Miniprotein binders against a2bj90. Designs and how they scored, part 50

Target 1, 235 residues: a2bj90
Amino acid sequence: MSRSARRKTSALNTVLRVVEVFASIQGEGPFTGTYSVFVRLAGCNLRCPFCDTRYAWSLEAGKPLGVEELVEEIARYEPSLVVITGGEPLLQRHPLNSLVEGLESLGLRVQLETNGILPAPARDEQLWRVYHVVSPKDVPVRVPGAKLHPSWVDYARATGRAWFKFLVANEQHVREVAEYVAKLGIPRSRVYIMPLTPEKLDMKELLELHSRIASLAVKWRLNFSPRLHLLVQLP

## First folded at step 21 (miniprotein)

Design TA3
Fold by ESMFold2, look of step 21:
Structure TA3 (fold): chain B 235 residues (1-235), chain A 84 residues (1-84)
Amino acid sequence: as target 1 above (235 residues)
Amino acid sequence: SPEDVIREIDETLEKVWELVAKALEAERRGNLEEAERYQREALELMRKAAELARRIGHEELERQIREYIELIERLIEIIREQRE
């Protein structure tokens, strides 16, 4: 391929709108405790009342960064996991696939966080091979416009690379989640319940909430996700 | 009733995100004309949702929908920039 033709193809795939890049611990879901680099992409297709990252809602909150330069920046942290989050990262699907390609070429393990409204990866996408934590927002409290795309359940079954994570505050919420996942055919081994923290809690309250939700996870035979970063006061 | 209108808004938002999904797939395949057409159809539906929210006086929902309008407008601009 000529140099000119290669550059035009790369330009189509080269820019992401990025809010922040930082190192921390993955505090939620199946990779909890892993030394991670977080890449927060701008733009969101929901306005969740309990969102901790409202500053990422606008696409204009992100700065344009070249994918090649972003891969180099991420690699310098020597992460054990790269967590792509946002807003909703799948709004920038095309250049996101380029980022994933670059990260995979370096052997870096990648996890995507998504609200699941946009469809799961197709087999010809670089995203097909990464891990996904899907957080549907139509249960237990429905956010307007939230509807889990049915392809995520099919994708999880076909690949084993997706998990479903739900914010819950009490047992009624857990019952609603249990009914929802059963109806959709989501295996409970793929389901996490996580404490809903809609406002600042002191450490005692935060621990008590974790204890209550963890006990419910055991009772309902679901996986428990902490919010570990809150417990250890990391971003 | 306001509850019926809120339900209509919710259904409209779901359709908008389906169209956005089609636009993103078209964009990924390099079909930028198709991508723009889907986004403009999504924008039309989102404007309808904003009018419905205004009609029932739901100020917070209307504000959120106008933020989605801005998002889709920016996505269209990004598609048009790629075409140049």
Scores: ipSAE 0.877, ipTM 0.949, lowest interface PAE 0.5, mean pLDDT 91
Fold by ESMFold2, fold request of step 24:
Structure TA3 (fold): chain B 235 residues (1-235), chain A 84 residues (1-84)
Amino acid sequence: as target 1 above (235 residues)
Amino acid sequence: SPEDVIREIDETLEKVWELVAKALEAERRGNLEEAERYQREALELMRKAAELARRIGHEELERQIREYIELIERLIEIIREQRE
């Protein structure tokens, strides 16, 4: 790139609105147990009643951080996985692709968490090459405005780098999820059911809910996701 | 009925996020003029959703939609700053 063009492109790609960066264990989905750095981006296109990160809903909750500085900060943790989450990270799609480029240039493995309303990555996006855990919010209980973009199923088939995770509280919810994924052609091997934790469960209640949902996962031949970070009391 | 209006709002929100998706893609390709146009179209549709929620007195839904209006307004501002 010429110096002038590179400066214009860099300005376009330089800033993300970031709520927090921290090290922890990935507690959910296919990478459960992995030492991870979490990057929580600001802004969300849903207002889920079960959201446990409501503080990230507004873009104003995020501080503007340069992508280059953010890559350097993340690298200092020496993560086994970088988890990009939020709000909804795909609302900051353009600078997010720059972040992914920087992280991949250092050989860092990246996973995105998304509600799947915005489309899956195109082949020419840096996001194409990373892992995705997609949490649709149109089933079992529909959140207004939620609709899984059909490109996520196509992306999962083409790349093998996407999984689908659903919060469930009971067997009726599991039945609804099973019907939904069958209708969309999502194979069971790509589907996780995870406990829907009401606010203010004590540890005994949390363990009992995990046991119940895990038993349902076996019964319905779906994968089970814990909320491991809650069980071990990590952020 | 209020239930029919809530369904209309829900469908309107889906259309808004489709337009936002087009704006984000245009922005990624450097088509900032097109990106702004899609976001402004999304904003107008979201304002319609807000008025529908207000007419049926659904306070929580109206509050959520006003937060989405603020989001889209900020996204437009970001695009305009890049167009400078």
Scores: ipSAE 0.882, ipTM 0.951, lowest interface PAE 0.5, mean pLDDT 91
Fold by OpenDDE base, last read:
Structure TA3 (fold): chain B 235 residues (1-235), chain A 84 residues (1-84)
Amino acid sequence: as target 1 above (235 residues)
Amino acid sequence: SPEDVIREIDETLEKVWELVAKALEAERRGNLEEAERYQREALELMRKAAELARRIGHEELERQIREYIELIERLIEIIREQRE
């Protein structure tokens, strides 16, 4: 490869397809309440019927952005956390490692959100160093092609930097999650259940759903994730 | 049965994502030729999955699989652009 080809390959390895960048409060999981910049990456390897970000499913829904430019944009918000989300961020794994390197060089904390289909980070990846919230899509509502890669369980044990978040609508779903995590050897302390919110709930219905799922979390000795951003009407 | 075909599609999709994972690892290691090979193998399996969905008349599933085909085609294009 010529020096020019290596420069082009290096430059292309530093481009992400990005749908949106915005500041908000992390509404979900272990970092709930944290002032965060969200980076929504384009492209998803699932078509979840309950997805609230369907506009991110195509890679073409994102614009190509350089990692350096994206790091500068994120840094301007002075975030307490950078949340990498989207469709499935790990579809852009190589440039995503470069993004994480850039963000960590500024002392920024990073959380990845993933569906857990693609393997957990290897020790030589920059992604190894960040926090991960894995949202399996095989339980309780099975999405076609969804299977949690077993390396996420190993990663969680090795690093303590992974949590597992499950969307649930009722006690049967919570039971299925409890059985699933027991079978996989996922510690209950790393498991969050979150309300599966249909479209167009009013605030009363949303609060009632949160109350029901939170009570089930206590009953089943699991952590509860709100959808805080929906409750406080933030992005 | 249509249910058996849906299960076969699901298993095919799982294999596709295993190949995509191998491709992404090859890409990360700079093995772009190997990455493209895995993505092309994934693409062929996705085409088979689309044909299975078509045969059972599951239009929505066929549509979703076609969108996955487009996804993998774009991933191949990204790899090709890195090879030039």
Scores: ipSAE 0.878, ipTM 0.950, lowest interface PAE 0.5, mean pLDDT 94
Fold by OpenDDE base, look of step 22:
Structure TA3 (fold): chain B 235 residues (1-235), chain A 84 residues (1-84)
Amino acid sequence: as target 1 above (235 residues)
Amino acid sequence: SPEDVIREIDETLEKVWELVAKALEAERRGNLEEAERYQREALELMRKAAELARRIGHEELERQIREYIELIERLIEIIREQRE
């Protein structure tokens, strides 16, 4: 293979379909409160009825961006964390590894948000080195086709760089999560429960829901994730 | 029963995502032919799932599966663009 053919194949593997890039506060999971740049990738392998980012479901909702250009754009924000989110970021796994390599070369910390359907990173992937928040969609509200890939449990044990975030609306959901993580052998210290927010909650209702779910987290000895961005009215 | 068909669709979708995962791994390894093969197999299973949803009259599920078909078709196109 000529040097020219290797250059062309390398260039095509460096394009991501990106919906939006914005700076905000990480509102969820173990990095709550961190000044972050969010990269929302296009395309999702689920149609969750409670999804707040439905506009990202199609790959066509994103614009093609080069990894190098995207790294430069992210770096201008001087983030404390880069959050890769979207529909499902791991649908763009190959160029996403290139993005992570670029960001890490600048000393930037990276956190991935994923639904956990696609396998965890292999040791030879750049994604192996980053933080992951896995949000299973099989419990407590099952989305068709959603199944947590077992490799995420193994990855969490091997690296300590994965957490599991579950959407819950009531105590029954919290019970189901507790049983599920016990069955899978996920340590409770790596489990977050987060309020499942219906559309159009007012601030009073949102605060009440947070209070109820936080109390359940204490009762069930699980970590609590707020939706801090909603509480402070940030993106 | 419609419930049995919904379960069959769910199991089919799980298999689709396993195939998509294999395709993405093949792509990462530079085997674009293998990647395309897995995505095409995934596409055929998605078409079957859409037909199952249609048969039971589950319009919303059929719509969602059609959107997944479009997703996989686009993933195949991305693989093709890398092969040219």
Scores: ipSAE 0.861, ipTM 0.942, lowest interface PAE 0.5, mean pLDDT 94
Fold by ESMFold2, last read:
Structure TA3 (fold): chain B 235 residues (1-235), chain A 84 residues (1-84)
Amino acid sequence: as target 1 above (235 residues)
Amino acid sequence: SPEDVIREIDETLEKVWELVAKALEAERRGNLEEAERYQREALELMRKAAELARRIGHEELERQIREYIELIERLIEIIREQRE
């Protein structure tokens, strides 16, 4: 590429399509309980039947925001963790790397949520240094087009900065998850199972479901993730 | 059978996302010509997947694929704006 074309590309890579930015508590996975700023990016390469953020599926759901402006907005919250989610954030990979660079220059800790279809970060990406929670959609129910990219397992082993999270409703689901992670060579220490919560759940039912899935996590020697935001009624 | 066609669509979608991954990597490296070529190949495969879904009357899958077509068309537009 000519120098002029590369310069134009760099300028345009400072824009992300963003659905929402808000402060809350990370309710799921290894950073559960952490005061966080959530950055929800538009666009998704899956249509999961259990998705709770369908409003982020279309790229048109997001507004274009400059990365510099976004970093400043995030920093004003003084977060303990920045959670980049979506849709599928890796669809905006290049400007996302620019955002990560800005956040890390301020010493902010970053976690990415991804369905794992697009490859894990390369060593020369800013994303290499952040934490990732990967939610494969091969199991327990396959979503069309879902295939975990094998680089995520290699990345997890090499860096220790990736974990794999699965929604489960019962022991049959847990068995399928256990078989899947064993086949792919994903260490148990990197695996979380999390309750698939039905709508209209009262607090007693929600706690009972958490207890059942947590007991299964112990039985199968997997990590357990709550849905803490549901328990404490936060977004 | 419809099940065989659904499996073909599923495998086609996997290939599409592999091409999109290559396009995103090319874009990251500043190779916008290569990025556009991968996205256009992905778009062509996605259109074939849409035709297969329509042929077997799978309304939900066809709707999903048409949303993916819109996504890829927008990604191509973004690459073309960068090339200008």
Scores: ipSAE 0.873, ipTM 0.948, lowest interface PAE 0.5, mean pLDDT 91

Design TA3
Fold by OpenDDE base, look of step 21:
Structure TA3 (fold): chain B 235 residues (1-235), chain A 84 residues (1-84)
Amino acid sequence: as target 1 above (235 residues)
Amino acid sequence: SPEDVIREIDETLEKVWELVAKALEAERRGNLEEAERYQREALELMRKAAELARRIGHEELERQIREYIELIERLIEIIREQRE
């Protein structure tokens, strides 16, 4: 392949479909409380009935943005963390690797949020270096087609840069998660349970749900993820 | 039974995402022809899944699968744009 063909493929691999870029506090997982820039990518390979970002499901919901322009936009916020989220960010895997390279070149920490259906990063991808929070949708919520790719377990073991965040509504869900992670050989120290929040909870109900799920986390010896952004009314 | 058809659809969706994963890996290797082939195979399986959902009268599932068809079609377009 000529140097010209590699340059053209490199230039087309530099556009992401982005729904929104905003600064907030990371409300979930191991980085809870971190001042973060969120990059919400368009397109998802799931239709979770409990999804709070349904507007990101279509690739057409995102605007095409150059990676270089996006890196400059992110850098202006002086974030402590860049969170790549969306529908499913790994649907845009190629330009996403370019984005990560740009962000890391500025010394920025990056966290990816993924549903874990698509394979974990390979060792030669820029994505290999970043932190990953995998949110399986096969257990306990059983979204159709949401099978966790086994490479995420291997990636977590090899790098120590992956955590698994499960949505739970009750003790039965927590039991199913505990059995599932034991079967897969995922260490409990890498497992978070998070409240499954219906759209219509008031603040009192939301706090009560957090309290119940946190108590179950202690009982089952799992980590607890809040929905902190909902509790403090941030995006 | 409708339950058996739903299970078949779920298994089909798993295969589709495996094909999409293979396409993304082919793109990473610079083999856009192979990538497009995998996406087209995924698209054909999704069309079959949509027809299965239609036959059992599961309108919501059919709608979701049609949205997945649109997703895969857009992924094919992105691959085509890279080949030009």
Scores: ipSAE 0.839, ipTM 0.935, lowest interface PAE 0.5, mean pLDDT 94
Fold by ESMFold2, look of step 23:
Structure TA3 (fold): chain B 235 residues (1-235), chain A 84 residues (1-84)
Amino acid sequence: as target 1 above (235 residues)
Amino acid sequence: SPEDVIREIDETLEKVWELVAKALEAERRGNLEEAERYQREALELMRKAAELARRIGHEELERQIREYIELIERLIEIIREQRE
């Protein structure tokens, strides 16, 4: 292959717009407590009022990075889990599949975080093989434009590799989540409720909110997700 | 009423993201002309949503929609770069 053809082929599927790469602990969902490398991709198709990563909303917030370089950088951390997050990482779907392929070739475990508006992976996608935590934003507090794509429920049933996580502030929110997941046929074992944390909480308030939501999780027989990184003051 | 217009905007946003999803699938399958067509249709709907938000004076929603317009415009540019 000529130099020109090789470079053009490489550019088609090998560049992601990346806001940041960093090591920390996965603080939420089924992999809570796992030593992880986070890859935050730029661009989002929602403007959630409680988003704590608004700096990733614009696609221009990301720098173009080659997938091969990114895989190499991630591998140096020796992570137990690679968490792909953002914004909404599925907006960069094609090169994201290339990243997943590279990570899996090194035996690295991958988890994607998504708002679920864009469809679940197809069987022929590399993303089919990774774990997904889906955070719908149409319940209990609807964000304009949010609608969970129905393929996520089908994907969860077919693969067992998806969980659904909901921000809640009180019992009425939990009731709405419970009704929503029942209508969609999502088993409660796949459902997490997590504290909706306003930006102005001190540690005492944060603990009180965690206690309240955890008690509701027990009462409603749902899984509880902390925001562990906030409790232990990690990014 | 403003509430009816906000509901129309919300429904329009849902349709925009459905079109973006179709564009991303077409792009993944190598159908770049189809991908661009879906994104341009999404862009037209989003521009209509922005005008609706402006007409009812909903400044925050209009700002959000204009950010989505920028997003879709960049997605189109990325598709065009792949077609070269």
Scores: ipSAE 0.867, ipTM 0.944, lowest interface PAE 0.6, mean pLDDT 91
Fold by ESMFold2, last read:
Structure TA3 (fold): chain B 235 residues (1-235), chain A 84 residues (1-84)
Amino acid sequence: as target 1 above (235 residues)
Amino acid sequence: SPEDVIREIDETLEKVWELVAKALEAERRGNLEEAERYQREALELMRKAAELARRIGHEELERQIREYIELIERLIEIIREQRE
């Protein structure tokens, strides 16, 4: 191998703790409906009572995968979007930046899902160019240890590549979200409210909850996010 | 008083995640000794949070904090493996 080729292989030789890789439809937020490959990273810095991916909380849930091999696996799906999620993927920040570099070198579009406790990307990070959906957990019901890092608002203003998504069950929750985003200076165009779904709802209950939250989104002039994958029964 | 201790735990967790953020930035920059120092400082604070939760008998919060201790311990091991 040439020195340049050897150097590139070495730079991509970091390891991520990965729970699962799978193809599906992005069901939430601004990219709803996009054919996506999901990469779920292990480890989380919160224990949200409403989390539907508790199996990703422990780093032990992830197996070590080399970044170069992971990029190749993702590319074989021919995704329109790569969604990096978890747990909290920013806990594996260094190898995550390497993964993003590999995916970008293939022209793949990347979105990150984060609880926003760890800071937004710096200008010299590969993550700087990634789309981010930030789900703060200090509103409407505070999860202990949750605090949105203020850099996410600055990042959203500077780049236009971050949106903020909130789980809500009723109008009181929507009011609290509206007050929170106004206080932080987050424009309504960047805010999504999404149904807070109990563990077991039948389809009728799911549709009724979606209808109620969508109506509230219109009333409060906020964007609505479905949980589309639940409605169409995809992972 | 239990409510005041829960607030202190919450604030302590915020400080822990700030230290973890510093460790992750140091790791990204290749400063592995600095990264480990920040994680060990975070671990010390998290152990104090666990004792606070035990003091007020909040079993679920104490369990969650012990899981965070395991997380930070694993992050330290990952840093040490990179140094080898």
Scores: ipSAE 0.884, ipTM 0.951, lowest interface PAE 0.5, mean pLDDT 91
Fold by ESMFold2, fold request of step 24:
Structure TA3 (fold): chain B 235 residues (1-235), chain A 84 residues (1-84)
Amino acid sequence: as target 1 above (235 residues)
Amino acid sequence: SPEDVIREIDETLEKVWELVAKALEAERRGNLEEAERYQREALELMRKAAELARRIGHEELERQIREYIELIERLIEIIREQRE
């Protein structure tokens, strides 16, 4: 490799397209309540009708940031958890593995949020060692093109580092989720149901929806995820 | 029927993301020519999906597919920058 080609490859392998970096509380899933730094990557392979982060859909929405610089910025927040989200962060898989390597070298705990269409990490990836919250979009509210890659179930079984989270609005949705996870062999201890919030609920409506979905989680013996950041009005 | 075409589009999108997954794996392993080939195959299949959506007049789905075309075109550019 020429010196010029090596430099270009190294720079591209160490660059991520990032929409935003901010501190907040992880409001969803198994790490709910944890002081976190969120890294929102640009680009998405779905167009969910209920997405609140449409501004992250295009790769052009992100600006290029060097992985080393990003690791240093994240570390200055002193997070208890680094949440990598997006769009769909696995679209930037190669430089994402470099970011994870840098974060792990500092002893930082990392969680990835993904729609699960792209495969689970291979054993030789740095992503293999981090936690994943997988939100399939093929049930109960199907989004065109969504299909959970089967490797996520294998990964969850082999590592214990993946959970599956589903937005639900009512009991029919919960029944559909229960049937889906049973067919895929996903144990209920790895499954979260979470309120599907329409745009512009007031606080009373939001609490009532949380109560209804939590009651269904108990009835169906599934884990419940709040949307805690909405309840406490954090980003 | 429009429902049959929508199912065909849905299946086509699933195949596109499988090809993108292969491209990302090839890219991770440094096989940039292979990565570009998979992305170009994904792009051709996505263009087929766009024409199907146009044929049945599904404007929202067609718009989404055009945005996916932009995404894949940018992923190809990123691969090409690495190849130089």
Scores: ipSAE 0.880, ipTM 0.950, lowest interface PAE 0.5, mean pLDDT 91
Fold by OpenDDE base, last read:
Structure TA3 (fold): chain B 235 residues (1-235), chain A 84 residues (1-84)
Amino acid sequence: as target 1 above (235 residues)
Amino acid sequence: SPEDVIREIDETLEKVWELVAKALEAERRGNLEEAERYQREALELMRKAAELARRIGHEELERQIREYIELIERLIEIIREQRE
């Protein structure tokens, strides 16, 4: 390969399709309340009926951005955390490793959000070093093609840098999650249940739903994730 | 039964994502020819899944699988652009 071909290949391996970049508060999971920059990547390998970010499902919904440019954009916000989300960020795995390398070089903490279908990071990936919130889509509502890759359980045990977040609407869903995580050998300390929010809840209904699911979390001895950003009316 | 076909589609989609995962790893390793091969194999399985959905008259599932076909086609294009 010529030096020119290696440079072109290197440049193409450093492009992400990005839907949006914005600063907010992390509203969900173990980092709830953290001032964060969100990087929403384009493309998803699921069509969840309850998805609130359907606009990110197509790769064409994202603009091509260079990793270096994206790192500079993120750094300007002086975030306490960088949250990489989207449809499914791991569909852009190769340039995503380059992004993580750039962010880590600046001393920025990174959290990935994934549906857990694609394998957990290997030890030689930059993604190995970051935090992961895995949101399985096979329980309690099964989405076709959704299966948690077993390597995420192994990664969580090996690193302590993974958590599992499940969307639940009622006690039956919480039961199914509890059975599922027990079967997979996922420690309860790594499990979050989060309200499955129907479209068009008012603030009162949203608070009532949070209260119900939080009470179920206590009853079932699971962690609770709010949707804090919805409660405080942030992006 | 239509339920058996839906299960077969679900299992096919799982295999597709395993192939996509292999392709993404091959891409990360610089094995672009192997990456493209895995994506093309994934694409062919997705086409079979779309045909299964069509046969049972599950229009919504067929539509979703066609969107996944478009996704994989775009992933192949990204690999091709890296090979040029």
Scores: ipSAE 0.877, ipTM 0.949, lowest interface PAE 0.5, mean pLDDT 94

Design TA3
Fold by OpenDDE base, fold request of step 24:
Structure TA3 (fold): chain B 235 residues (1-235), chain A 84 residues (1-84)
Amino acid sequence: as target 1 above (235 residues)
Amino acid sequence: SPEDVIREIDETLEKVWELVAKALEAERRGNLEEAERYQREALELMRKAAELARRIGHEELERQIREYIELIERLIEIIREQRE
């Protein structure tokens, strides 16, 4: 067995701490409407007050799963996209590269969801090849310790495989996002604004909020992300 | 001032995540000893951040930082398990 084959087998034996695996529609960002398998990884380096997945914050909330078993589980759903999310998936960066390698070997498209605190992928990582939706947590609502790592802007320019998604509640938030992305030199075509829902809204209130934020997106010449899964009552 | 202490905590947390990032890169490169060293340095800074939050009476922030301490401790355990 060649040294390359042994490295592949050792990479396949890496363990991820996984909270849940489920099939749904991607409700957010550039892939909205795509039939997707969601892999929610455990552990987060933030405590966002508006987080809807607080149960994923601890690494202990995740079950240890082998990368091979996880690839097989995902493949059974025949997804159009694999969405790797969690708390913060990049806290499990090493085994996550192995997962991406496995999924790409099956011809599956992969999208990562990240808070952008940890550095963008290096060129020698399997993560370099996938799509990334970065959700900065320093604007418009600043979470302690949240700072977008500058390498994400460089990665977006180099690859065209990154987008930036911001949670907004009003026009002031949209202004702050517009100023922030202009300062960082992020192209507006790569920016999404999404409704911030801090409280449980009824369907009428949720739709009205979507309408307001979508109108602001047009006014400010930004892309709009729905929370489509909430509107259609999917996971 | 409490505001100055909050700023110091924020700056400390930023440094912690830089160290965690270095640890994760070391782990990816197979340098588990270096990875553990960076995580331990991150842990020490995080403990200082918790003490700062305690001193200003910011109970919620202190609680969150203690949960981050637990996170880093678990990351160290994962590195140790790979070294055995």
Scores: ipSAE 0.881, ipTM 0.951, lowest interface PAE 0.5, mean pLDDT 94

